# VHH binders against Putative methyltransferase YMR310C, part 32

Target 1, 317 residues: Putative methyltransferase YMR310C, of Saccharomyces cerevisiae (q04867)
Amino acid sequence: MSSTRKFKKVEKPLSQTRHYSLCIPTTLVSDCRNLSQITHKVYQVAKFASLFNVSEVVILEDNSQVDATKKKISTAKLILALLQYFVTPPYLRNTVFNEKFRPYLTAASKLPRLSTLPFTRYQKQDHGRYREGLTIKMQKPTLARKKIGKVFKQTKYINIGKSKALALQSQLVPINARVTIDTITRKIVSPQEAYGDFTGLDSQYGYYTRIASSFTDLFMKGPLKEGYTQSVYVPLTTRDTSIPELSSLPTAETNPHILLVFSTWDTLARAFKLDQDQFVDCQGPQEFFDAQLPCPVSNSDVADAIPMTLTTLSTVF
Short names: E, the ipSAE of ESMFold2; O, the ipSAE of OpenDDE; V2, 0.75 times the mean of E and O plus 0.25 times the DockQ between their complexes.

## First folded at step 19 (VHH; framework vhh_sonelokimab_d1)

Design j2 (from p4 with N31S Y109F; at its last look DockQ between E and O 0.74; V2 from the best seeds 0.75)
Fold by OpenDDE, look of step 19:
Structure j2 (fold): chain B 317 residues (1-317), chain A 122 residues (1-122)
Amino acid sequence: as target 1 above (317 residues)
Amino acid sequence: DVQLVESGGGLVQPGGSLRLSCAASGFTFSSYAVGWFRQAPGKEREFIGAISGSGKSIFYAVSERGRFTISRDNSKNTLYLQMNSLRPEDTAVYYCAAQKRGSIKPTGFDYWGQGTLVTVSS
């Protein structure tokens, strides 16, 4: 009588009442001389984002830095890839990231794994019950090679870092999708179910990452259904005297989704100007911000500014 | 009680124009940024534009810029949406919204109207 130790599902706490999105400009890495330096800076961002359970990291693309040098990859895409890499389980990295990206991820691969990621935090507690996976194409049985069969857009097979793919019990899901799997029930579960309030967003483990190609994209293309409740400007420098005065503190709200934009004013002003056709008699980017926080440190790196800002906010609310 | 009441919706032919109004009550209207949204059947709600409390600054979604004009009359506590060159694709329930923070960002609205239906059809 094989005592199927009914691994009791451990309920995860839902204590997070605030969600933060971090906007970082591509200028974050403007002072970097090589890929290693870029990687390290982005790693710091990833580290703190994960530590503070940030829901989203938005990369604001600064189109003014179109380095004429035909870089194989844009700075924004590089940052995006690195951020994604750091939140991707090691066993999925080779599957998730195309070979084309491998050269850019070499330095990243040498950095320590983020221990604050949801799937890492509960791994011991759940005894590996929940795993992150990537859905994969159904292996056509060897024999039926001939018929150019209907490319199945859906699959029940998930790469969960084991030699054998996990087959879902009763679900079909799109191919190449990131999913959280209950390995016992062989069902896809929400990250929230698996990891509680350390998921960032309801639909994703860790932080969601995207590129904002324009100033307005920061606000309009977020993953949150209701969008950002507040937008807060966080200056990276005290040198700019032309910064309009904004409220110093965000308004306390219930379950706020706060967008924190870490930038110099000049960067935002440039981005704003590019979208000027959408604006009528707007004075500047300040019209899109609900508050401004003080510069945490003179000439702050985003990596330093993030934890300082988030810590400060934790004391205010 | 805060109220936003949309009006002016109805049936219009393609190429036609329509002006929507949103009457606000229960709060200091001039202190709020207000905006328009629409939701077509089976689609997500989409942002049209927002106007600052003073009425000076306006932000439009790129898709509606040029055809739609947002204005407000603070003396009447009313927000307006002038829609020109209407298309069948503009068929939706149109909502007005207000946000207390005063920014003209397209998200974070605190109050919503019940909506008014605009149908563009031949």
Scores: ipSAE 0.775, ipTM 0.912, lowest interface PAE 0.5, mean pLDDT 88
Fold by ESMFold2, look of step 19:
Structure j2 (fold): chain B 317 residues (1-317), chain A 122 residues (1-122)
Amino acid sequence: as target 1 above (317 residues)
Amino acid sequence: DVQLVESGGGLVQPGGSLRLSCAASGFTFSSYAVGWFRQAPGKEREFIGAISGSGKSIFYAVSERGRFTISRDNSKNTLYLQMNSLRPEDTAVYYCAAQKRGSIKPTGFDYWGQGTLVTVSS
């Protein structure tokens, strides 16, 4: 036979020397008049965050703008749900997002899948050996599981988006957890082991997402254990903020975690004001930034500024 | 050769006060933002607060608001933490830290002291 049917080893891309977190404001969608426009704007963010292997997207809440769509879900929660949807494998979306979210996801379901996500980049090369799954509850748990005292809390069954759940060979795991599965060995593996170019945090892949309700929440409530090594302001208008211009990035061996804040100054100032009781004589948000980048295009949209900025950082610094 | 050395830790009764010091050497102290962290047994290190190089701007974590005061004396290259109304849950190793870029953000500190133990117990 001229070829074998076994899975070939997939060449995994080298991780970036730097990890980025993007902060985007809810005013990202202030010029949007309907759900379709909001969805397309957030899709652009998800696309480029995924393309550049961004670790986290943080949504900075700014409630100063009127919500023209009059939806029942907050703008921050809508953006969050859409960002999460775009990094959820298509075959798990109906399980992860319940029926109450379906009206908000209609436009998203019609957009092209993000081919740059790890699970779509390597699937053909490895013949689908690695798949994302969701651990599921058995409707009628076995007697053995009841006797071990973990009825309804642990399972060997994983929803991998196929007609039958995959049974793990020798593991019991908590229910309702996102996992990466080696479908040949029927074992849970890390996303890094499966795909190499790990994004997100710990047991899942794709960027992590969260909402920051105030300026200090942006820095303090993130998932990163050591937090951000640097904070960089990316202005949307040409303005003198007294923040030093970025001259260099830290050494690749240090594996830095850089927070890039794409926002107008007014949004930052409003968020900063909410935390006044934590400050003594602070002059403003500028005191929390290590550097800034030049405004790439005056009055540019945040969604456009993201790829411009990330390209500059990858090619110039 | 950067060095940060904490002192002033010890045993104190609940409701008492304690003043910690951090002596800095080997760098231009006034150019760095400096701050305090603590780590209780079995817990992750937590941020207490940070002060700008000039000493004018201070940022405190919410949990320490009102009981702890951060100050610095650039002529003595020393950072201080005044701790009042101490509680048993304040028992921890307290660390000073400095960051080169001068911002008062609560992350990204480059240099750390060895820590000083504060025990709040009867």
Scores: ipSAE 0.736, ipTM 0.907, lowest interface PAE 0.9, mean pLDDT 81
ESMFold2 (binder alone), look of step 19: mean pLDDT 83; pTM 0.842

Design j3 (from p4 with A33S; at its last look DockQ between E and O 0.70; V2 from the best seeds 0.00; counts 0 for: sugar tag NYS H31)
Fold by ESMFold2, look of step 19:
Structure j3 (fold): chain B 317 residues (1-317), chain A 122 residues (1-122)
Amino acid sequence: as target 1 above (317 residues)
Amino acid sequence: DVQLVESGGGLVQPGGSLRLSCAASGFTFSNYSVGWFRQAPGKEREFIGAISGSGKSIFYAVSERGRFTISRDNSKNTLYLQMNSLRPEDTAVYYCAAQKRGSIKPTGYDYWGQGTLVTVSS
């Protein structure tokens, strides 16, 4: 029997075999002239981080950056807010991002939703059975609870973007947490149970984001207890370093988490100098990297380097 | 075949000092960056510091602010941690670890010792 297979528009993210974290510098927007250009640049990062199922995006602050918009919010916090916005369902955005963020998110609100996110990919197919939500306070705590001790910060109520909050059947969970809900059973479920896969880290609903305020924070303050199994420098310009060329990556059974640092050397050197009181006779940032990749062009942009690098790692290694 | 064995732990009075040792075997010690970690009861393992294979470059966690000194003797295949001005909050199991890749990053260690207990009674 002859049938025509219609093309589906929904993009599937790459299945995780290894965990990757991307470090991007605030200087990725240094050539941007306005909020719209900044937003589009960050959107490209979010798009490809989601498509390749990246576990974490780390923003490395660079104090020397010129603020292209002259807004009160720091460049790092703006990039963070945009990255978080793109992985937040539209119906939760007003709750997650209060009104003071609205001027910074105007261009982002006009961009297409990321089709690779699980809650976007499956919403039609399950008729809204599984829904992302945000745990919220009960309407009013009683004075009796305050009198007897510490405020209890758990709830059964979930904002799922509808007029009424959903009440969990038998669970109490911390307030202000993002959760996946089975609206039929009224239970919190894992993203794997709801959608058949994770995006990001095992318990996350997309890439995790953070700001590294210093060079050592980049390596020390990740979300994983065991941290990064390998650190790889991805240069944006050609430059001689003493870092060995990447020759292999660990296999999936070793549960690797690889930090990819997309940066110019100058940004790393500035951040390194700020942490000098933690070092004795260290020669420079190169001592923190296990390997590097070649720079494919004489000068590349972080937003372009990310998909080029991730494609290379998924197809060559 | 690879072994890291910590020693020198024990009970110490507040304000006292201890010198921990980590004896390495089964690999070329001078080619490895090595480091110290500790884990207090009920807490996450935390990084203390790391030293390069040559012994020239040392990286310390901020919390160790001059009280602890890391050194190595490649002729003896031994890593050391000198701890001074000990406080009750320094009570933990102390671990040494090694990584081949040559970096002094605080993560991605390939080999671990069994640990040595340091108790600082208050």
Scores: ipSAE 0.734, ipTM 0.909, lowest interface PAE 0.8, mean pLDDT 81
Fold by OpenDDE, look of step 19:
Parts: C-alpha cells; structure tokens; sequence
Structure j3 (fold): chain B 317 residues (1-317), chain A 122 residues (1-122)
C-alpha cells in the first residue's frame, strides 16, 4: 500500500497591494560598447525587477536611433530576450530560446541566477510540487507517419525539465505557452497560486515583458485589463532644465498599478512627437503622466534608479 | 454623488452620424480629464479618446482618429463624442469616464457612466 504522502498544498499569502510596471528605454544600453555590457545592464534591471516583484518591464523603443547598421536584432528585442532569459528557469532556456538567440545569450548564461524569482523562492518549501513549464507539441508516436497535416494548436504535454514531458490531466493548452504546473495534480495553476506574493501576470515566470514601439503603446497595450492606475515619470537626469515639472506625487490608491517610466525627457519627447497624429493640441508627454518623481541620482543609470525609486515609493505608500 | 450619464445613443444607418453626450455631476468637472470608451458585444472595452480638464488636449485611439471627435463644455459639465461615418463594427455600448489625476492616458479612470447603446445597422 504505497502511502502516497499527500503533500498538503501550502497556501501562500498574497501581501502585495501594489503593482509596478517599469518602462525602460532602449537608450539604457546606448553607452554600452559590447554585448557583455548590455547584458550586464539588463541583468541589473532584471535583478531589481525580480527583487521588488515588478509585474511588468516595458521596453520603450527609440525609433530615432535607427542605426543603419543592419543589426541582426533590434536593441529592443535584444533587451527583451535578455530580460526574458533571466526569468526563465535554466532547464527551459534551451527550449524557450531558439538557436538564433543563443549568440546573444552567451554572456547572460554566465551571470548568477536570480534567487528572488518565485519559483526559486519556494522550491524547497514545496518540494518541487510547482514547476515552470513550456507546453510542447504532442510527439506523435514514431510509428505511422500518416501525413495527417492537422497542426494541433493545442497540447497536454509540458516540458518541465524532466526527461519525460508531463501530461496534463484534463486540460489542453496552446503550444509554446509558458505555464506554471502543479506536478501532483497535473494541472496548470496561476503563479499566484503556486508562489503567493508574486505580482506577475498569469503564465509568467516572473515579470511580464513587452516592447512599446511607440509612446502611446506604453499606455494602450498594457497586459492588464484595467490598465495603469497611475503613470509616473522618473527622470534619469537633472540636466534637462526643460522638463516640465509635474507637480503631483503619486497618490495612494487601493491596489494601484503604477507605471514608472524611467527616461530622459528628450527621449520621451521624441517618442511623443512620432505619435503626433493621435494628439490634438497636446503640449507634450507630460499630458500622459499623473506624477513626476525627482531624479533619484544625478545622471542615474536606470539600473540604479529602479531600486531607489521603488524604495522611495515603498515609504510613501 | 458623482454621476456620469450618457445620452444620444440609438439606431443609425451605416455612414450616418451620431453625437453622444455625457452629463457630469457631483464633482468639479473641469478638474478631471474625461474620456470615451466603448464595448461591443463579446468584446473587451476599448478606449476611444480622452480630453484634458481644460479641453485643450485630446488623445485619440488610432482606430478612431478622423471619424470621431471629442469635445467638452465645462460650463455645462458635458462631454461630447461626435461620431461620423459610422460602421456596423461601431455598434457598442459607449461609456464616458472621468479621471481625477488630469492626465489623458487611456487608463486609470475613477468614474464611469452606465453607457448608451449605439447600433449601426441597415
């Protein structure tokens, strides 16, 4: 009588009442000379985003820097890939990132794992009950190559870093989806269920990442149905005297989702101008911000600005 | 009590025009940015546009630019949506909303109306 020790599900508290989205511009890496430097900077962002349980990192693409150099990958995509890489469990990295990205991830692979990620934090506590996985195509048994061309868009099989894929008990899910799995029940669960105080979005291993290709995309294409309750400008430099001062500080609201935009004003102004067709008599990017925070440090790097800002906000709210 | 009441909805033929109004009460209307949203059956609510408290700055969703015009009359505490060249796909419940922070961003609205139905059909 194999005593299937029913591992009791440990309920994890949800204590986070604030959600943050970080917007970082591609100019983050404008001073970098090589991939290693880029990787390191992005790693810092990832580190702090993870540490503070950031829900989302948005990359604002600066289209003015169209480096005519036929770069195989855009700066925004590179940053995105790196951010995603750092929140991806090691055993899934080869599956999640195709071969074309491998050259860009070499430096990243040498960096320490983020220990603050939910699946890392609770690994010991849950005895491996919850795992991050990637849904995979149903491996047709090798036998009958019958050409049945029906590209199954859904699967029950999940790569969870084991030799065998885990089969879901009663669910079909899209192929190539990131999921959190209860390995005991063989069901997909939310990250919140699995890891508690995780402010990430569903089906994410950590913070959600996206590229905003335009200024308005920052606000229009957020992952949350309700969107951002507040948008806050966080300047990276004190040198720009032309920055309109937003007179208001963020207000404490019930369960706010705050978008923090880390940028120089010039960067935002350029992006704003590109979307001018959507605006009537708008004076500038300030029209989209609810508040401005002070520059955390003179000529601050985004990597430094993030923890300073988030720490400051934690004291205000 | 804060109230937003939409009006002007109804049945219109394709290619027709309609003007919606949103009457605000219970708060200082001019201090709020206000916007229009719509929700079609079985679809998510979508942002149409927003206008600043002063009425000077307007932001439109790309999809509605050129067909829809947002305006406000602070003396009447009223927000307007002029809709031209209406299409069947414009059939939705239209909502007005207000946000106290003054930005014209498409999210973070504090108050919502009950909506008015616009049906575009032959």
Amino acid sequence: as target 1 above (317 residues)
Amino acid sequence: DVQLVESGGGLVQPGGSLRLSCAASGFTFSNYSVGWFRQAPGKEREFIGAISGSGKSIFYAVSERGRFTISRDNSKNTLYLQMNSLRPEDTAVYYCAAQKRGSIKPTGYDYWGQGTLVTVSS
Scores: ipSAE 0.853, ipTM 0.955, lowest interface PAE 0.4, mean pLDDT 88
ESMFold2 (binder alone), look of step 19: mean pLDDT 83; pTM 0.841

## First folded at step 21 (VHH; framework vhh_sonelokimab_d1)

Design f1 (from x4 with S50A E64V; at its last look DockQ between E and O 0.82; V2 from the best seeds 0.72)
Fold by ESMFold2, look of step 21:
Structure f1 (fold): chain B 317 residues (1-317), chain A 121 residues (1-121)
Amino acid sequence: as target 1 above (317 residues)
Amino acid sequence: DVQLVESGGGLVQPGGSLRLSCAASGFTFSNYAVGWFRQAPGKEREFIGAISGSGKSIFYAVSVKGRFTISRDNSKNTLYLQMNSLRPEDTAVYYCAAQRGSIKPTGYDYWGQGTLVTVSS
């Protein structure tokens, strides 16, 4: 019953043994002097997160260094926009990013596309059956919608990078959501069904991104349904934290979701202090980590630590 | 063979108090962080708080901080939740859970069957 003997999509292995989330601090770009340097640093994160099929990149905000009079886009929002840009299909980029973000993406448009993403690898696909899309509104909000105070509304319309939006057959979904769709049945499908792979949210391919505004927000369940089964600290400097060394990872049968937190201890301690009112006699941020990895080099850069850590996890564990 | 059994649920008036207990067996209780979760009708499960194996570190969700108190008695293998100033939105099935390692709000291996708390007149 095969009907695609002349064309075959690139298929990755269907099994996902472990899911990784990377936590990166906004201090990732503290040594960058301009947009181009920031963009290159974030590109390295996106590149290796995509290469290793990372499910989520979460940005931990350090509000202690933000001046009240600073009027430009926040560093966290800039990193978020760049991370999203690199995993957004080229045909959606102009509609996903509004006009106020376009100047910040100038350097990103000049960088090579990430070849590990299925929508940038294919010369041809399953005759265009599966596409990435963005859920969109088809009408400007009315005053009634604004009076209700709801920021978010549902839609059946999907921008798939073609002249006409695709209408879902019988679903309503939240606006401004990235989705993978079956253009024949007009239904949202999993990335596994479309590409033979699964990362991020159940309805899209590519890492999910978010900003954690506080230490506890990092660990509280976001859009990920099950949350983290394990949390692992990846130190950027040597420091005694009393966190146990990582000796093993959960088995593939449990389909674990592992949070890797790349940070200096001082950055974590500052974020933890901002949430002090949620703790009683807590001994410190170390209580939130199940394990840590050895610090390979003093003052390691997050962008360097990510591929080193992911390689180690892929080959040693 | 691990067992977690909640008790103490019931009907209580707004502004009232209730104490839940969770009896643990089949593992070394003091080696595990333990926590409370709740699930209201039609909603997903919500983390309430967790306490470390030693009892020295306690983390609370923002929604319950100041109203709920978590404690444990390792000699009795029992976790407690003292709920004060109860509101109708606290109506839910309450679950206890255990994990080895950290007090993070996710990654719990063992779960109880739950006890119903209803807050209404």
Scores: ipSAE 0.559, ipTM 0.837, lowest interface PAE 1.4, mean pLDDT 79
Fold by OpenDDE, look of step 21:
Structure f1 (fold): chain B 317 residues (1-317), chain A 121 residues (1-121)
Amino acid sequence: as target 1 above (317 residues)
Amino acid sequence: DVQLVESGGGLVQPGGSLRLSCAASGFTFSNYAVGWFRQAPGKEREFIGAISGSGKSIFYAVSVKGRFTISRDNSKNTLYLQMNSLRPEDTAVYYCAAQRGSIKPTGYDYWGQGTLVTVSS
């Protein structure tokens, strides 16, 4: 009985010449009844974000859904934690996520690893030369405990999932930073250098995650210094807006960073209203978008909208 | 050729006022949202505000809201920044920029060379 080891086809990320940021609302999980459902939806987002080499996932808070129930963790924080979890190497998860998050990550731990992530794909190929690590505080030798004072903001030590931290050669880095390390040279390297096929942000493998608490936060707090080149509204419901339809995308030569905002209009309007003091005679959120796409889904599910949208952008533009 | 030329910068005392102008040429000014940015020494460029092509909609950064006013005259292809209640922390090179369509704080296509504003006693 020839056990045809079904070689699990290692999914490679799609080559992208553009950087994408996805904005997803907390309403993503509004229809979820339990943590498992939430986890699965967020996993879908993570999966497609990774598959399409998304640079950033932004969580837009919708304060209207803030159930007064004294939830230990906000929906936005939960989504963020889960998104981060899925792009964190297993050997770093216990280090990256503190104990308070562990109960929320149980369902996530049972889900398959994202095979599209470089550190997952290349682990066997490079014999562990390149690893993801988390920078950690310098363990003060026991004897010098007395000088409590100077919280070292920098370290040369990196947790790489081994019993001993790896010491960097001739460089200091901020504490609690995720880095890609060449274990042979003991230097921090870019994901591009390490894995060669990563087209995301150079500073971190995988996608960045953040929470936007308001409409302006979405645009003002992006990871790139230059910000978003283009903002595109992706409606989750059919609505007439004054936003022009997307007709073209910038060429790769300009290194465009495109923000895709998946949302109902009402959600955007609420977020917009929170920042009303910053606006003079603005008609609404539409004034912040360069273009819009047609509603990709009839059921208003962000998890379904993302792959459809990203596929469209990859094939049509 | 597209050009944005800032003017009106200079030395001003704290609490003083200054008006900057940006003259645009080489493109249809009214079809672009235009905005102001500033960059202080050793700091990153900061968004100040943007005004729509029509001049109706304006977006301000929190840091300048209530003190700065953005306006435009499309007949003159000119963008203005009225700065009141100036503070030492407002010292920077001020840039005007233009982008097609939206008043978002990023994605500007054209930039001026900047004008220096120094707020000092």
Scores: ipSAE 0.817, ipTM 0.934, lowest interface PAE 0.4, mean pLDDT 88
ESMFold2 (binder alone), look of step 21: mean pLDDT 88; pTM 0.885

Design f2 (from q5 with S50A E64V; at its last look DockQ between E and O 0.83; V2 from the best seeds 0.73)
Fold by ESMFold2, look of step 21:
Structure f2 (fold): chain B 317 residues (1-317), chain A 121 residues (1-121)
Amino acid sequence: as target 1 above (317 residues)
Amino acid sequence: DVQLVESGGGLVQPGGSLRLSCAASGFTFSNYAVGWFRQAPGKEREFIGAISGSGKSIFYAVSVKGRFTISRDNSKNTLYLQMNSLRPEDTAVYYCAARPGSIKPTGYDYWGQGTLVTVSS
């Protein structure tokens, strides 16, 4: 009994004072000649999004560039799958990504793990109190539920990458959801409670990912109930816009959640045109941004612009 | 003090029309984007549309485009919502809201108390 290691109590959770969502265009990979090059470019996004505790990466579709790779999956869905792969614990990857995704993820499996993610630092023999899991469907419903014949959409069982699923003490949760588990109390906890930092949304670890198929989808379909407090344009090329400079950014009353849009203007204009029937006399995308950053180089790549922008913002705020 | 006060709600039959007003005070109205939201019983609050500080640019939700018209009168500090071809699913409490800066469906800091619109036969 004296030889049994006892896990320490959970410290009070810490929270970020500022939250960022990154918008990246699918043209991010238009200069890539093969899937390995695409994977490496997306890895750079995932690395810096993780390093700076970015809450969300949203992919803005721009299908203006010819796809030099011969693949059946859309560029947006490929980027989405890769971003999700890099924040999925290795022990859950076979469950989350089925066999048909394997050809698209081969290069990703060879890249270094993202060292800033808490679940990449754990060894199975050095298991901590908190563990990432995936909620799984019940294999055999209870006798009472079987008599009724209803299909179960909730579960107490969590795949934590071990031979036996973990059963929650007193919670029922929707199936097929990623969760953070306190393995001692057998309860779902927030990533903030488990790791002491805030990555992604309160209900998951790492950044959340989604695709925006149009300009209005970018602003309206985010994961937050209250949405973004502010939006900032981060140009990849120089262009004269009427968007105010960053020093004019309005102060948010509560913890701000800022959408950073990394794009050329032409990408935004194409996405904006898809929603023209929702606008009256809007002159363009500029009307949806509270501020912009200067473009410090003549032609920025998104993968380079992300750490440069996030570093700059960390020194100003 | 910033205040937004909605008025003009009531009972209307399907296919009918109704005009809502939102009186604003305590800030420079023309410097704010203003918008309309609604919340039906048991549902999440829904963005209807917004209009820029100058009144020149308007953004509508798909659900109301072509039936609803947003306008503002900066000399009277008033935001309007003209609702035509009303349907039972338009039944909700309607709120006006204001934010500084750009026109957006989110990030509104100031809210009215709401006015009830019921569309029923």
Scores: ipSAE 0.654, ipTM 0.871, lowest interface PAE 1.3, mean pLDDT 81
Fold by OpenDDE, look of step 21:
Structure f2 (fold): chain B 317 residues (1-317), chain A 121 residues (1-121)
Amino acid sequence: as target 1 above (317 residues)
Amino acid sequence: DVQLVESGGGLVQPGGSLRLSCAASGFTFSNYAVGWFRQAPGKEREFIGAISGSGKSIFYAVSVKGRFTISRDNSKNTLYLQMNSLRPEDTAVYYCAARPGSIKPTGYDYWGQGTLVTVSS
């Protein structure tokens, strides 16, 4: 009985000459009835984000749905945690996620690892030379506990999923930072250096995640100093928004960072309204978008809209 | 060639007022959103505000809202920043920038050389 080892086709991320950030609303999971469903939807987002080498996933919080009273964790935080979880190496998950989040990650732990992630793909090839790590506080020897010592904001120690932390050679880094490390040289390296095919943001492996609590947060708190080159509205519902249709994208030569906002108009309008004090005679969210894409007619689900949109952008533009 | 030239910077006392101007040339000014930025020594560039091509819509950073006013005169290809109630923390090089289309805090294609504003007693 020839056990045809189904060679799991290692999916390689699509090479992109453009950087994309995805903005997804908390309404992504509004139709979910339980944590498992939420987890699966977020997993789909994570999967496609990783597949298309998305640089950032921004969660737009829709406060209208936040039954603030009873939930131990906000929907936005839950989504954030899950997104982060899926791009966290298994050996770091217990370190990265505190006990508070563990109950929410149970379903996530049962899902397949994202094979598109470099650390997943190259683990066998580089014999563990490059590893993802989390910087950790220097364990002061037990005896010197008394001196309210200067909370060292920097460390040379990195948890790389081994019993002992790896000490960096001649480098101090901020505590609680996710880093890619060369275990041979004991130096922090860029994902590009480590894996060669990572085209995302240089600072973190995978995608960055953040919560935008308002409309302005979406545009003001991006990870890049230069910010977003272009913002594109991807409607989840058909509406006349007066936003021009996307006709072109910036060329790769300019290293464009494009923000794709997946949302219903109402969600955007609500978020916009929260920041109304910052606006003078603005008519609405449409004034902040450079272009829009057509609504994927068949499904208003963000999880479905993402791959469709990203495919369109990769093939048409 | 696209040019943005800031002017009006200088020394001002705390609580004082200053008006900056940005003269634009080399492009159709009215088709661009234009904005003001500032960079203090040792700090990152900060968005102040932006005004749409038509001059109707304005977006301000929270840090300057109520004190600064952005306006434009498309007939003169000029952007203005009225700064009132100036504070020492407003000391920075102020930059004018332009981008096509929408108002945003980022994604500007053209930049001026900047004008220094110093708020000091």
Scores: ipSAE 0.740, ipTM 0.897, lowest interface PAE 0.5, mean pLDDT 88
ESMFold2 (binder alone), look of step 21: mean pLDDT 90; pTM 0.902

